# Ledger of designs, part 271: miniprotein binders against q56419

Target 1, 326 residues: q56419
Amino acid sequence: MEGRTLEEVQEEVFKRHGVLVPKKELEDLAKALEEAGLLLTEKVEARLKEEEEKLKRERPMRLAGLSYPEGEREARAFLEAFRASYPGEGEEARVLLMPHLEPSRVPEVYGAALAALEKTPPPERIYLVGVAHRPLKEKAAALPVPFQTPFGPALPDLPALQALDALLPFELFNTPLAFREEHSLELPLFFLKGRFPEARVLPLLVARRSPELGEALKVVLRDFPGLLVLAVDLSHVGPRFGDTPLTRTLAEEARRRDLGFLERLAEGEPEAALAFLGANPTRIDGVEVVASLLPLLRERKGKVLAHRLDLEAPTLSAVGAGTLVL
Key: E = the ipSAE of ESMFold2; O = the ipSAE of OpenDDE; V2 = 0.75 times the mean of E and O plus 0.25 times the DockQ between their complexes.

## First folded at step 18 (miniprotein)

Design in18 (at its last look DockQ between E and O 0.93; V2 from the best seeds 0.87)
Fold by ESMFold2, look of step 18:
Structure in18 (fold): chain B 326 residues (1-326), chain A 108 residues (1-108)
Amino acid sequence: as target 1 above (326 residues)
Amino acid sequence: GDLIERLEELAEEVIRYLKEHGEEELAREIEEQIKDIIEALKSGDTESAIEIFTELAETIARLLHRLGAPEELMQKISWLIYDVARRLGMSPRQIYDISKRFSRAIER
């Protein structure tokens, strides 16, 4: 009944159904629906406020027992099993691109990331940049609290986060609820914390490209050196994502887009990588993150260690994942 | 005003920890610097307040780190320093510099 008077509703019902519903009955119904909606809204808002207050103190594990083991010993073994899924050697990373897709779907891609971390000196801090799957109040956000993992809490690097916030034209510490279920941080963090237990973390999300973020991070990284991690997925194709059913042709195009994107990044040409995607017809997930971080990716050469376009059999859809070291 | 309340909260946390660890002379020095900042603010000399606060923030970080302050306290102090810096009206560059100094002081 939103947006109409009771008389208009009454007229519409009569025109469509030939029944004149008395105005009093419509008024009673509207009042009851409004009261029920107000009560539901108040209860939902109170619960969301409670969750928001909890997130201002810590970010609990949401995927333990689902995507990775809850216990530390089992989690350690899980991490080693993933490393074994990639028999190759890594290379030292100053920048690491890795997925946030469900780990069991792309084990060798996460294994390649672990191989790179083996070659990487333990950093004092990790700049973990994920993709916001819920709206943010600004183009980007951080949640400056401990993130729980089976390996203990990943502590925030507060001075680095505060330095970053000071340089941005917007409040960086916004939208705590967007972090509540954000797997693009939790899943990569499991692997990163398992390999670098002493590193502090800057947990960052990008919703929309922010050149300001990249410029500020370039400054912050000079004085607060660490490992930069782009926690992004690649192509998203098939019916779940608005396409026709996945065909060999669509899958081949998705692979071509994924690899072409990664290869151009590996040549230190992030603008060319974005231009190669054009309108992004296969919906590569990392575009907004890469577009934000251009100053940190230019002229930095490296290597693609792994790629998989993983099939979601029930939906005949696929998601690409890759590991890139710069 | 509210700025002075934040400064006093910062001082209380730091001084309590120093006294608990037998550092009464250092606690008195911190108290005197806080008093100097408040006096500068009340006289309208924000520039002096910022200079004293910048040195104080680094000193606090170094002292608490040397004394093995627990992570929870270090995080609380880091936030209080950041909040005070913003309420003092320090520029983005000045706030960035305090954060950098704090980070350098707790390297070990």
Scores: ipSAE 0.824, ipTM 0.937, lowest interface PAE 0.7, mean pLDDT 91
Fold by OpenDDE base, look of step 18:
Structure in18 (fold): chain B 326 residues (1-326), chain A 108 residues (1-108)
Amino acid sequence: as target 1 above (326 residues)
Amino acid sequence: GDLIERLEELAEEVIRYLKEHGEEELAREIEEQIKDIIEALKSGDTESAIEIFTELAETIARLLHRLGAPEELMQKISWLIYDVARRLGMSPRQIYDISKRFSRAIER
């Protein structure tokens, strides 16, 4: 009925079905639909408020039983299988760039991350910086609550989070609902918690580049040492993302950009990595995260351990994923 | 009023835990320090209040950690300390420092 009069609807029904519906019946139906819509809206709002209140206490698993096993035993077997999918050896990470894509799509890339984590001494803290796929009130946000995992809760480092908040010109603890379904944190966290069960976590989301975040984190990391994890995907190409179906040419361009980006990061040249992407025509997901963390990435040399451009066949689209150690 | 209420809540949580674990003397000491902070606030000596509170926060963190306080309590206390610090009008540097000291006090 949006934009149509009741009379127009009546005429249309008559033309299509040969039935003249009384105007009163249409009015009653319109009211019923409006009431139902209002009721749905109120219910949705109430549910969102309830979810927001729950997020003050913990962030529950959303992808358990879907993207990874819910049970601890099965979850450990899952980790082992993913590690086995990467035949190489890792290197010690001070900074780890890893994907947040559905794990089953890029197992060897997650396997490479696990290989790196095997060579990494257990950190006291993990700074987990994901991509906000939903709007944030501020450029970045944190959710300072336990994140549930099959290995138990990933506990926040509240003092470090508070210290970070103190150095930022905006409230860090904003937009809790953005964390509710954010897979860019949940999926990497599964692997991180499985490898480092005792590590505290700082779950961070970046929506827009924040130089302030990088500068603040540089200070915080000095006093609160830990592993920095960039949970980012790479190119997003194909119809799901507004392109034509994946072609050899498009795939080659996506790979070129992904690898060119990662290689420049591996050389300790994050500004060059960003410059290389230009307007980012293949939509590398991690650009805003990298742009925010420049002070932490500069002059750090490392190694690209894995890369994959994974085809989503039903949509003829592809997403790039990589693992980089610095 | 809100600052004092949050400070009293912090005191209550800590004192209760200490008493439950047989640390009555420590509980009294904490109570006395809280009173001193409140008195400083009432007198308009916010600087003294911040100083006493900063030391107290570290002490609380250390004590609770040593006694093996549950994570839920530690989180609650951390938030109360942070909230009081903000309400005291502590500078970003002062808040940063108190968080740093708290973290060090609970390091294993």
Scores: ipSAE 0.876, ipTM 0.953, lowest interface PAE 0.4, mean pLDDT 92
ESMFold2 (binder alone), look of step 18: mean pLDDT 83; pTM 0.820

Design in19 (at its last look DockQ between E and O 0.79; V2 from the best seeds 0.82)
Fold by ESMFold2, look of step 18:
Structure in19 (fold): chain B 326 residues (1-326), chain A 108 residues (1-108)
Amino acid sequence: as target 1 above (326 residues)
Amino acid sequence: GDLIERLEELAEEVIRYLKEHGEEELAREIEEQIKDIIEALKSGDTESAIEIFTELAETIARLLHRLGAPEELMQKLSWLVYDVARRLGMSPRQIYDISKRFSRAIER
């Protein structure tokens, strides 16, 4: 009965049904609904607390059987099929930009990432930086627990995470529930763990740009060397994302923005890449990650290996994905 | 929180593992160093406690890694060391350094 008084409800019932419901009975109903709502809130809060406690021990697979196979044998075959989708050769990466879009939609883009990993010496650790799709209590967060994969658990690099936490002006381990369904870590991690089974992981999320994170990571990476992975998608255009239906003009603009962004990153000019996007009219979701990590991206030259603006015919929308090595 | 209790938990985990692997003398040395840290804390000498703890944390990591300690134990020790360091009131730079020392000790 949102937005109406009890008297208005009583009057309307009488007009429609010829029955005058006493105000007391309406008041009793309102109290009962309020009490029931309080009980439901308490149950939801208890369930979330239980899930949070579980996430403090491990992060289970959420997309096995949906985005990638659950069984290890099938998962290895899946990796090889994706590598085969990209006929080119990779290059060694100190920094890798790769998507977190559904793998089956952009197989050659993930294949290009695999090609780069083939040329990359196995790192001791991987700094996996995704995009928070749920609110964080701070600008960034980490979840310092094993992430389950079909290839076994991806173990956290606890000393490196603790060193990073010590340098930040906020608690890094701040929002476990935000990791529960976060595909921007899970999907890239499947490919990374499959190729680097011995590497430990720093699973990081960015919600809002944090210059402090980038400066701290620059220090940490000097003492804890590893592979830096930006797990980000590019343009998001069309009605699914708040635009008019996708047109050729909008698709061309999205592709232009994606490639211009990647090319400027490949020239070691991350500030120019951000400036090129302006107000980010095609909603490239990598912006906050790149803006956080500027100290790690400056003067690193590299190459764009793959790009695809993937069309969603049913929604008249599109999402861009790319692979960049630096 | 209960800093002494966390130090004793760290000690218990390490000493038990060392004894199980025939390192009785090293277990006694670790026990003595924990007692020295606790004595320094009781006398209000936090700086001595930090100094002894920093060296001890690196030593523990190196010893247990050399002995092939299981990953679960090493992760628990990493957290106990980090938690004790914070409860001791170590600066961000000191905590960074102890985390770096721990990491280097288990890489070799």
Scores: ipSAE 0.815, ipTM 0.930, lowest interface PAE 0.7, mean pLDDT 91
Fold by OpenDDE base, look of step 18:
Structure in19 (fold): chain B 326 residues (1-326), chain A 108 residues (1-108)
Amino acid sequence: as target 1 above (326 residues)
Amino acid sequence: GDLIERLEELAEEVIRYLKEHGEEELAREIEEQIKDIIEALKSGDTESAIEIFTELAETIARLLHRLGAPEELMQKLSWLVYDVARRLGMSPRQIYDISKRFSRAIER
């Protein structure tokens, strides 16, 4: 009924169906739909409030049984299989860039991350920086609660989170509902928790580039040392993202952008990596995260361990994923 | 009212732990310091309240570390201390330093 009068609706029904519905019946139906809509809205709001209250205590698994196994035994076998999918050896990471794409799409890329983690001494803390696929109130956010995993809860480092909040010009603990379904944290966290069961986690989301976050984290990391993990995907190309179906040319451009970005990061030149992307025509997901963490990425040399551009055949679209160690 | 309630919650958690571990004298000392903070707040002497609270926070972190308090408890207490510190209007530097102190107390 948006913009139509009851009379217009009545006329349309008459024209289409040859039935003259009394105005009163249409009014009653409109009221019923409005009431049903209101009821749905109230129910949705109540549910969101309840979920927000739950997120004050813990972040439950959302992708268990879908993207990874729910059971611990099966989850360990899953980790082993993913590690096996990467035939190479890793390197010690101080900074790890890894994907957050559906693991089954890029197993060897996650395998490369696991290989790097094998060569990494167990950190006390993991700074897990994901991409906000939902709006945040601020440029970045944290959720200071346990994140459930098949390996037990990933516990937050509250003192380190507090210290970070203290150095930021905005409230870090904002938009808890943005964490509810955010896979950019949940999927990497599975692998990280599985490898480092005792590590505390700082789950961070970036919605927009925040130089303040990078500067604050640089200070915090000196006093609260840990592994920095950038959970980011690379190019997003094809119809799902507003492009034509994947072609050889489009795939080559996506790969060129992905690898050019990763290689410049591996050389310790994050500004050059961002500059190389320009307007980011292939929509590299990790741009805002990298832009926020420039102070932590500068002059760090590393190695690209894996890259894949994975085709989503049903949509003829592709997403790039990579693993970089610094 | 909210600040005092949060202080009392912090006190209750710390005092309970200390009593459970036979540290009754320390529990009394903490209780006295909490009272002093509350009195300072009631008198409008926020500066004195912050000073006493800063010392108390350090004491809590040190004592609980010495007693081998569980990490989960230390994390919880760090949060309560942080919440009180924010409500007291402590500076970013002061909050940072307290958080750093608790982190060191959690480190084994």
Scores: ipSAE 0.855, ipTM 0.943, lowest interface PAE 0.5, mean pLDDT 92
ESMFold2 (binder alone), look of step 18: mean pLDDT 82; pTM 0.816

Design in2 (at its last look DockQ between E and O 0.88; V2 from the best seeds 0.87)
Fold by OpenDDE base, look of step 18:
Structure in2 (fold): chain B 326 residues (1-326), chain A 108 residues (1-108)
Amino acid sequence: as target 1 above (326 residues)
Amino acid sequence: GDLIERLEELAEEVIRYLKEHGEEELAREIEEQIKDIIEALKSGDTESAIEIFTELAETIARLLHRLGAPEDLMQKVSWLIYDIARRLGMSPRQIYDISKRFSRAIER
């Protein structure tokens, strides 16, 4: 009925079905639909409010049993299998760039991350910086609550989070609902918690580049040392993302962009990495995160451990994933 | 009124835990310090209140950690301290310092 009069609807039904529906019946139906719509909206709003209140206490698993096993035993076997999928050895990480893509799509990339974590001394805390795939009220946000994992809750580092908030010109603890379904934190966190069960976590999301975040984190990291993890994907190409179906040429361009980005980061030149992407025509997911963390990435040399451009066959689209150690 | 209420809540949580663990003397000391903060606030001496509170926050963190306080209590206390610090009108640097001290006090 959007934009149509009841008379127009009546005429259309008559034309299509040869039935003249009385105006009163159409009015009643319109009212019923409106009431049902209102009821649905109220129910949805009430549910969202309830979920927001729950997020004040904990962030439950959303992808357990889907992307990773729910049970601890099975989850450990899952970690081992992913580690086994990467035949190489890792290096000690002070900064780890890893994917947040569905793990089954890029197992060796996650395996490379695990290999790096094997060579990394257990950190006291993990700064986990993901990508906000939902709008945030501010450029960045944190959810200062336990995140559930098969290995137990990933506990927040509240003092470090509070210290970070104190240095930011905006409220860090904003948009809790953006964390509800955010896989960019949940998926990496599975691997991180599995490897470092005692580490506290700072779950951070970036929606837009925030130089303030990088500067604040640089200060915080001096007093609150820990592992910095950038949970980012790379190129997003194909029909799902507005391109033509994946071709050799498009795949080569995506790989070129991904590797060129990662290599420049590995050289300690994050500004050059961003400049290399320009308008980011292949839609590298991690651009806003990297742009926010420039002060922490400068002059850090490292190594690209893995890269994959993974085809999603049903959509003829592809997503790039990489693992970088700095 | 809201600040005082939060201070009292912090006191109640900490004192209860300390008493439950046989630390009655420490509980009394904490209670006295909270009273001193409240008195300083009532007298308009916010600077003294901030100073006492800053030291108290660290002390509380250390004591609870040493006694093996459960995570839920530690989180609650951390948030109360943070909220009180904000309500006291502490500067970003002062809040940062409290958080830093708290973190160090609970380091294993």
Scores: ipSAE 0.894, ipTM 0.960, lowest interface PAE 0.4, mean pLDDT 92
Fold by ESMFold2, look of step 18:
Structure in2 (fold): chain B 326 residues (1-326), chain A 108 residues (1-108)
Amino acid sequence: as target 1 above (326 residues)
Amino acid sequence: GDLIERLEELAEEVIRYLKEHGEEELAREIEEQIKDIIEALKSGDTESAIEIFTELAETIARLLHRLGAPEDLMQKVSWLIYDIARRLGMSPRQIYDISKRFSRAIER
């Protein structure tokens, strides 16, 4: 049903239904459909502009009542339950790698992050670096507005964000709509804000690796010290991700790549961690963030606190999540 | 034109808050410094405008913080200062330094 002439359409209707529809009627119908499509496009564009303007003022909760409780009291109990799901002790972190996968799927991995935060002095600010799931106009972006949480708004560190923007060869504040549904910031932020209610946040997204971002952040972190958080997931395997159905061998491969990646990061060798993945056939989510932040990860040693490759039984797929402290 | 409007907006926001808190002399000083910046710009002396603005930006941050300015005013002022600095043609290093000065001024 590609581009046919009106005469071809007219002839097909006659052959199929025995009715000769005048060419003018077909022309009128085509124009009406085009006009209706244009009006729908204009309506969608107007709505998107409205949403964009709202996001320039604040970023509302999108996952309250779905992934975590909306009420503050219930949210604090939720944090305690997640901490309890990890029986170990944490370690002090200057850099924390944690997931952005649905929390109920990997409770002990988020619990390990909470254990690390328990040992970490409250920072003045948190550099929260997630993975853009929508296109950005540049390699990376920030949204310098309050992010709503059940624990109150997570306020942006505007001077630090402005200092970062000044050092970059592109506008950092470039794609507000990409943040509208971005769970890679919202889900980790719930845990971070719950443990560090006074910390300001730099909410950052990486779409494509940016060496410039890492070099600029290295400078900014010296003058604006804080906690660096890589909010990334690990392997994505199975049919949901364009792969073969999950088998024991594929799951073992995904675990091996996840742990090998994390362990090399824990040795302070981020280039080796990236090289270990090669073509990244298990689609580890964190590679673009790690590749951007090399100057901040080199020679910083630490420990893998938790890992889980979580099965999505209905889709025969799996996603890896881990907690790493540097 | 747009730069001058931004400078006047910054002045308006800061001066209103200072007057609300009985700081009429400081409000007059801020207005005079904004006027000096605008006069330097009109005479083509961008270097002097940048110098005066840099010191003014830090002073504004310190004063508003000391007076307990609400978060929404601090955010608006922070953005106005950043936008003005860019429109003045300040270098990345100069803009970075203003942001650092602002941050230090509101820590105390």
Scores: ipSAE 0.832, ipTM 0.941, lowest interface PAE 0.6, mean pLDDT 92
ESMFold2 (binder alone), look of step 18: mean pLDDT 83; pTM 0.822

Design in20 (at its last fold request DockQ between E and O 0.81; V2 from the best seeds 0.85)
Fold by ESMFold2, look of step 18:
Structure in20 (fold): chain B 326 residues (1-326), chain A 108 residues (1-108)
Amino acid sequence: as target 1 above (326 residues)
Amino acid sequence: GDLIERLEELAEEVIRYLKEHGEEELAREIEEQIKDIIEALKSGDTESAIEIFTELAETIARLLHRLGAPEELMMRVSWLIYDVARRLGMSPRQIYDISKRFSRAIER
């Protein structure tokens, strides 16, 4: 119907089926389809408003039974299995970089994060900084509500979140719907809440680099000390991401970029890490988060505990994941 | 008007909980501080209103924490305090200070 006149449609129907449909009946059908589309739009908008109101009270689990077990007992066993997949020892983290990729794809990388948490004194709060996969109204956002987990609700640190909001030149609590399906918070939070069940959380998303966020967080962390977590993935290469099919050469380049980025962060040189990526040809996911948090990363030395560039066989593509303690 | 409504809402939440826990003397003290804030606002003395409110916010946090207030109430009160602080026109530093005082009061 799009791009055709009603007379053209009428003529085509007659040619194919030998039936002449009056123009008025075609006009009535077109109007009915437009009205049905309007009703569908109203229903979708009403549902989204309902979801937004729910998210102003709590954020439910969306990946239980898919990425991790729903029951608490099974969830604890899941954590221990992941820890066992990394045979090494961790180090105490003031800052932890960990992935948000599907855990079963990179078990030893999440295991390395758990090993670091074993060496980390239980914090009063966790600054969990993920990557917004949906647009935000501002460069960054928080959702200051309980996030449900198999280990109970991860409660927000409201005073710290409000202190942060007060220091920013924009409203921090700005896009609840962006959190509805945001796995970059939910997947790391499962591991963090499992190890630190009493810690409160600041669930933060970055959409675009925000120097203001890093400067404000440096002030807030002084008075509200806690664990800073960068929940980010690394290289994204292959056809799913707009490249040629994955080759050994492209995979080795992605590994070199991932590790070069992580090692420069481990030397306390976040500006050098960003400069190393340049135009970011392997699409390392963490650049906007690192660029936001420069004041918190400078001169913090540490160690890369694990890395994996994981193959997506059906798409001939790969995603990198790493664990870094600072 | 809207600011005073938020202040009364905060007072009602806190006073109701205090009375339920036998703290009627403390409930009266909170009510008097709310009246002092409203009186300062009526006289155009926003600076005094802010000073009284800042002390009140810390006191509320400490009292509810010591009485074992449920998390849902603590969250509602935290939001009411934040909303009132913004409607009072408190500076970013003043709001930051209230948040810091609240946080310290519920740690102990």
Scores: ipSAE 0.859, ipTM 0.949, lowest interface PAE 0.6, mean pLDDT 92
Fold by OpenDDE base, look of step 18:
Parts: structure tokens; sequence; C-alpha cells
Structure in20 (fold): chain B 326 residues (1-326), chain A 108 residues (1-108)
């Protein structure tokens, strides 16, 4: 009924079905639909409020039983299988760039991350910086609550989070609902918690580049040492993202940008990595995260351990994923 | 009123735990320090209140950690400390320092 009068609807029904519906019946139906819509809206709002209140206490698993096993035993077997999918050896990470894509799509890339984590001494805390796929009130946000995992809750480092908040010109603890379904934290966290069960976590989301975040984190990391994890995907190409179906040319361009980005990061040149992407025509997901963390990435040399451009066949689209150690 | 209420809530949580674990003397000491903070606040000596609170926060963190306090309590206490610090009008540097001290106090 949007934009049509009741009379127009009545005429249309008559033309199509040969039935003249009384105007009163149409009015009653319109009211019923409006009431139902209002009721649905109120119910949705009430549910969102309830979910927001729950997020003050914990972030439940959303992808358990879907993207990874819910049971601890099965989850451990899952980790082992993913590690086995990467035949190489890792290196010690101070900074780890890893994907947040559906794990089954890029197992060897997650396997490479696990290989790096095997060579990494257990950190006291993990700075997990994901991508906000939903709007945030501020450029970045944190959710300072336990994140549920099959290995038990990933507990927040509240002192470090509070210290970070104190150095930021905005409230860090904003937009809790953005974390509810954010897979960019949940999926990497599964692997991180599985490898480092005792590590505290700082779950951070970046929506827009925040130089302030990088500068603040540089100070915080000095006093609160830990592993920095960039949970980012790379190129997003194909119809799901507004392109033509994946072609050899498009795939080659995506790979070129992904690898060129990662290689420049591996050389300790994050500004060059960003400059290389320009307008980011293949939509590398991690650009805003990297742009926010420049002070932490500069002059750090490392190694690209894995890369994959994974085809989503039903949509003829592809997403790039990589693992980088610095 | 809100500051004092949060401070009292912090005191109650900590004192209860200490008493439950037989640390009655420590509980009394904490109670006395809380009273001193409140008195400083009532007198308008916010600087003294911040100083006492800063030391108390570290002490609380250390004591609870040493006693093996559950994570849920540690998290509640951490938030209460943070809330009180903000309500005291502590500077970003002062809040940062309190958080740093708290973290160090609970290092294993």
Amino acid sequence: as target 1 above (326 residues)
Amino acid sequence: GDLIERLEELAEEVIRYLKEHGEEELAREIEEQIKDIIEALKSGDTESAIEIFTELAETIARLLHRLGAPEELMMRVSWLIYDVARRLGMSPRQIYDISKRFSRAIER
C-alpha cells in the first residue's frame, strides 16, 4: 500500500480479481497491518533492548555449531585439523594479521595463523582488532565483557581497556549491539582462545580510520604488553560487492592488490601499503584497521605466511584472506 | 551522592569478601580508608580523596588477587574503581595510572 490510496487498491483488486472489496474492509486491513507492524516494531525494539542489556554481561557465541564446533572436544579437533591444513611452519608474532572469513573457506590461512601462534609465547593479553561491519557511534569501539567460546569465556582485560579509554578523545565503550553479530571478532577469537586459554582479550572494532586509536594503543602496549591481532579480510570482488562475476582478470587484480598490500606491510611500510591500494577498488576490508594502527605497524618487518582468494561459487564472488606475521 | 554511593558499593563488595575469608582486620582498614575518602570529599578536599583512593584501589586489587578472588568479583571491582575514578574527576593520566597499578597488582 505504500504510496497508493485505498481507492487505487480497490480498483486494482477489482481489475485483477473481479471483486469489489468494500472500502471499509480495506481500511480495516490497513489498520490491522499497521497495528501488526507497530507490534512487530515494539517487539523488535524490546528484544534489542534485552539483547543490549545482556551484552553488558557477556557476548554469547553466535556461530557455534555453524562456523566452528560448540563442544570443547570437537573444537580442539577443529583447531588441529585447521593447523594440519597448513604444511608450513610459523614464526613468532608480535603482530598477527589473520582473516575473519568463514573458516571453512580458507582453512590453510587460519592454519598459517595457528602455525604462527605455535611459535608465539603465550601473551598476557591479546589486542583483537576487528572490522565493524555495522555502524559504530564512534570511529572505534570496545565491548568490555567476556566473550563466550567453546574453550570457556575469553575474559576482557579491563584495566588495559580502561587505560585505552582514558587516552582516547571519545568514549571507547560504545555501540554494544554492533558486537552482537560481529564475526570479525568471534571467528578469530575461537582460534586465539583455543591456543592461548589464559590470555585476556581486548575486543576492538574499527569502523573508520582513527589515528587516535593507534597512538593511544602505542602507549597502552608499552605498559600493557600483548599480542596485537588484526582480524581483517582482503579483497571483496564479484556481484555480492557490486562487480561483474569473477573473471581471471578480476581475480588476478584482487590477488595483486592483496599481495601488494601484505608485502608492503611485511616490509614495515604500512603507509606504502595504503597508498598502493589508492581508492581500494577491490574493497580490501582491513584498510581502516591498518590506517588506524599505523604507529604500531611502522618499521616492523615480517612475513606473509598464506594468502587465498576464495570463490563463493553461488554468487560468483570472491574474498581474499591472508596471514601476516610482524 | 552518586560518587559516594559507588564508593560505598565498592567498599561493600570488598569488605564482604574479606570478612568471608577471615580477613577482618583488612576489612576494617579498607572501611577506614573509605571513610577517609568520604570525609575528604565532604570537606571539599578532592585532591586528598583522589590520593587516598588511588592507593586504596591498588591495595584492593592486590589483596583480592592474593586471596584468589573469583574473576567475576575482580571484574566488578575493576569497574567500580573505574567508575569512582571518573566520578572523582580524575584526569586521563590519573585514570590511566590507576588502571596500570591495578593491572600490575594482579599480575601472576
Scores: ipSAE 0.894, ipTM 0.960, lowest interface PAE 0.4, mean pLDDT 92
ESMFold2 (binder alone), look of step 18: mean pLDDT 83; pTM 0.819
ESMFold2, fold request of step 19: ipSAE 0.854, 0.851, 0.839; ipTM 0.948, 0.947, 0.942
ESMFold2 (binder alone), fold request of step 19: mean pLDDT 83, 83, 83; pTM 0.818, 0.821, 0.822
OpenDDE base, fold request of step 19: ipSAE 0.885, 0.884, 0.883; ipTM 0.958, 0.957, 0.957

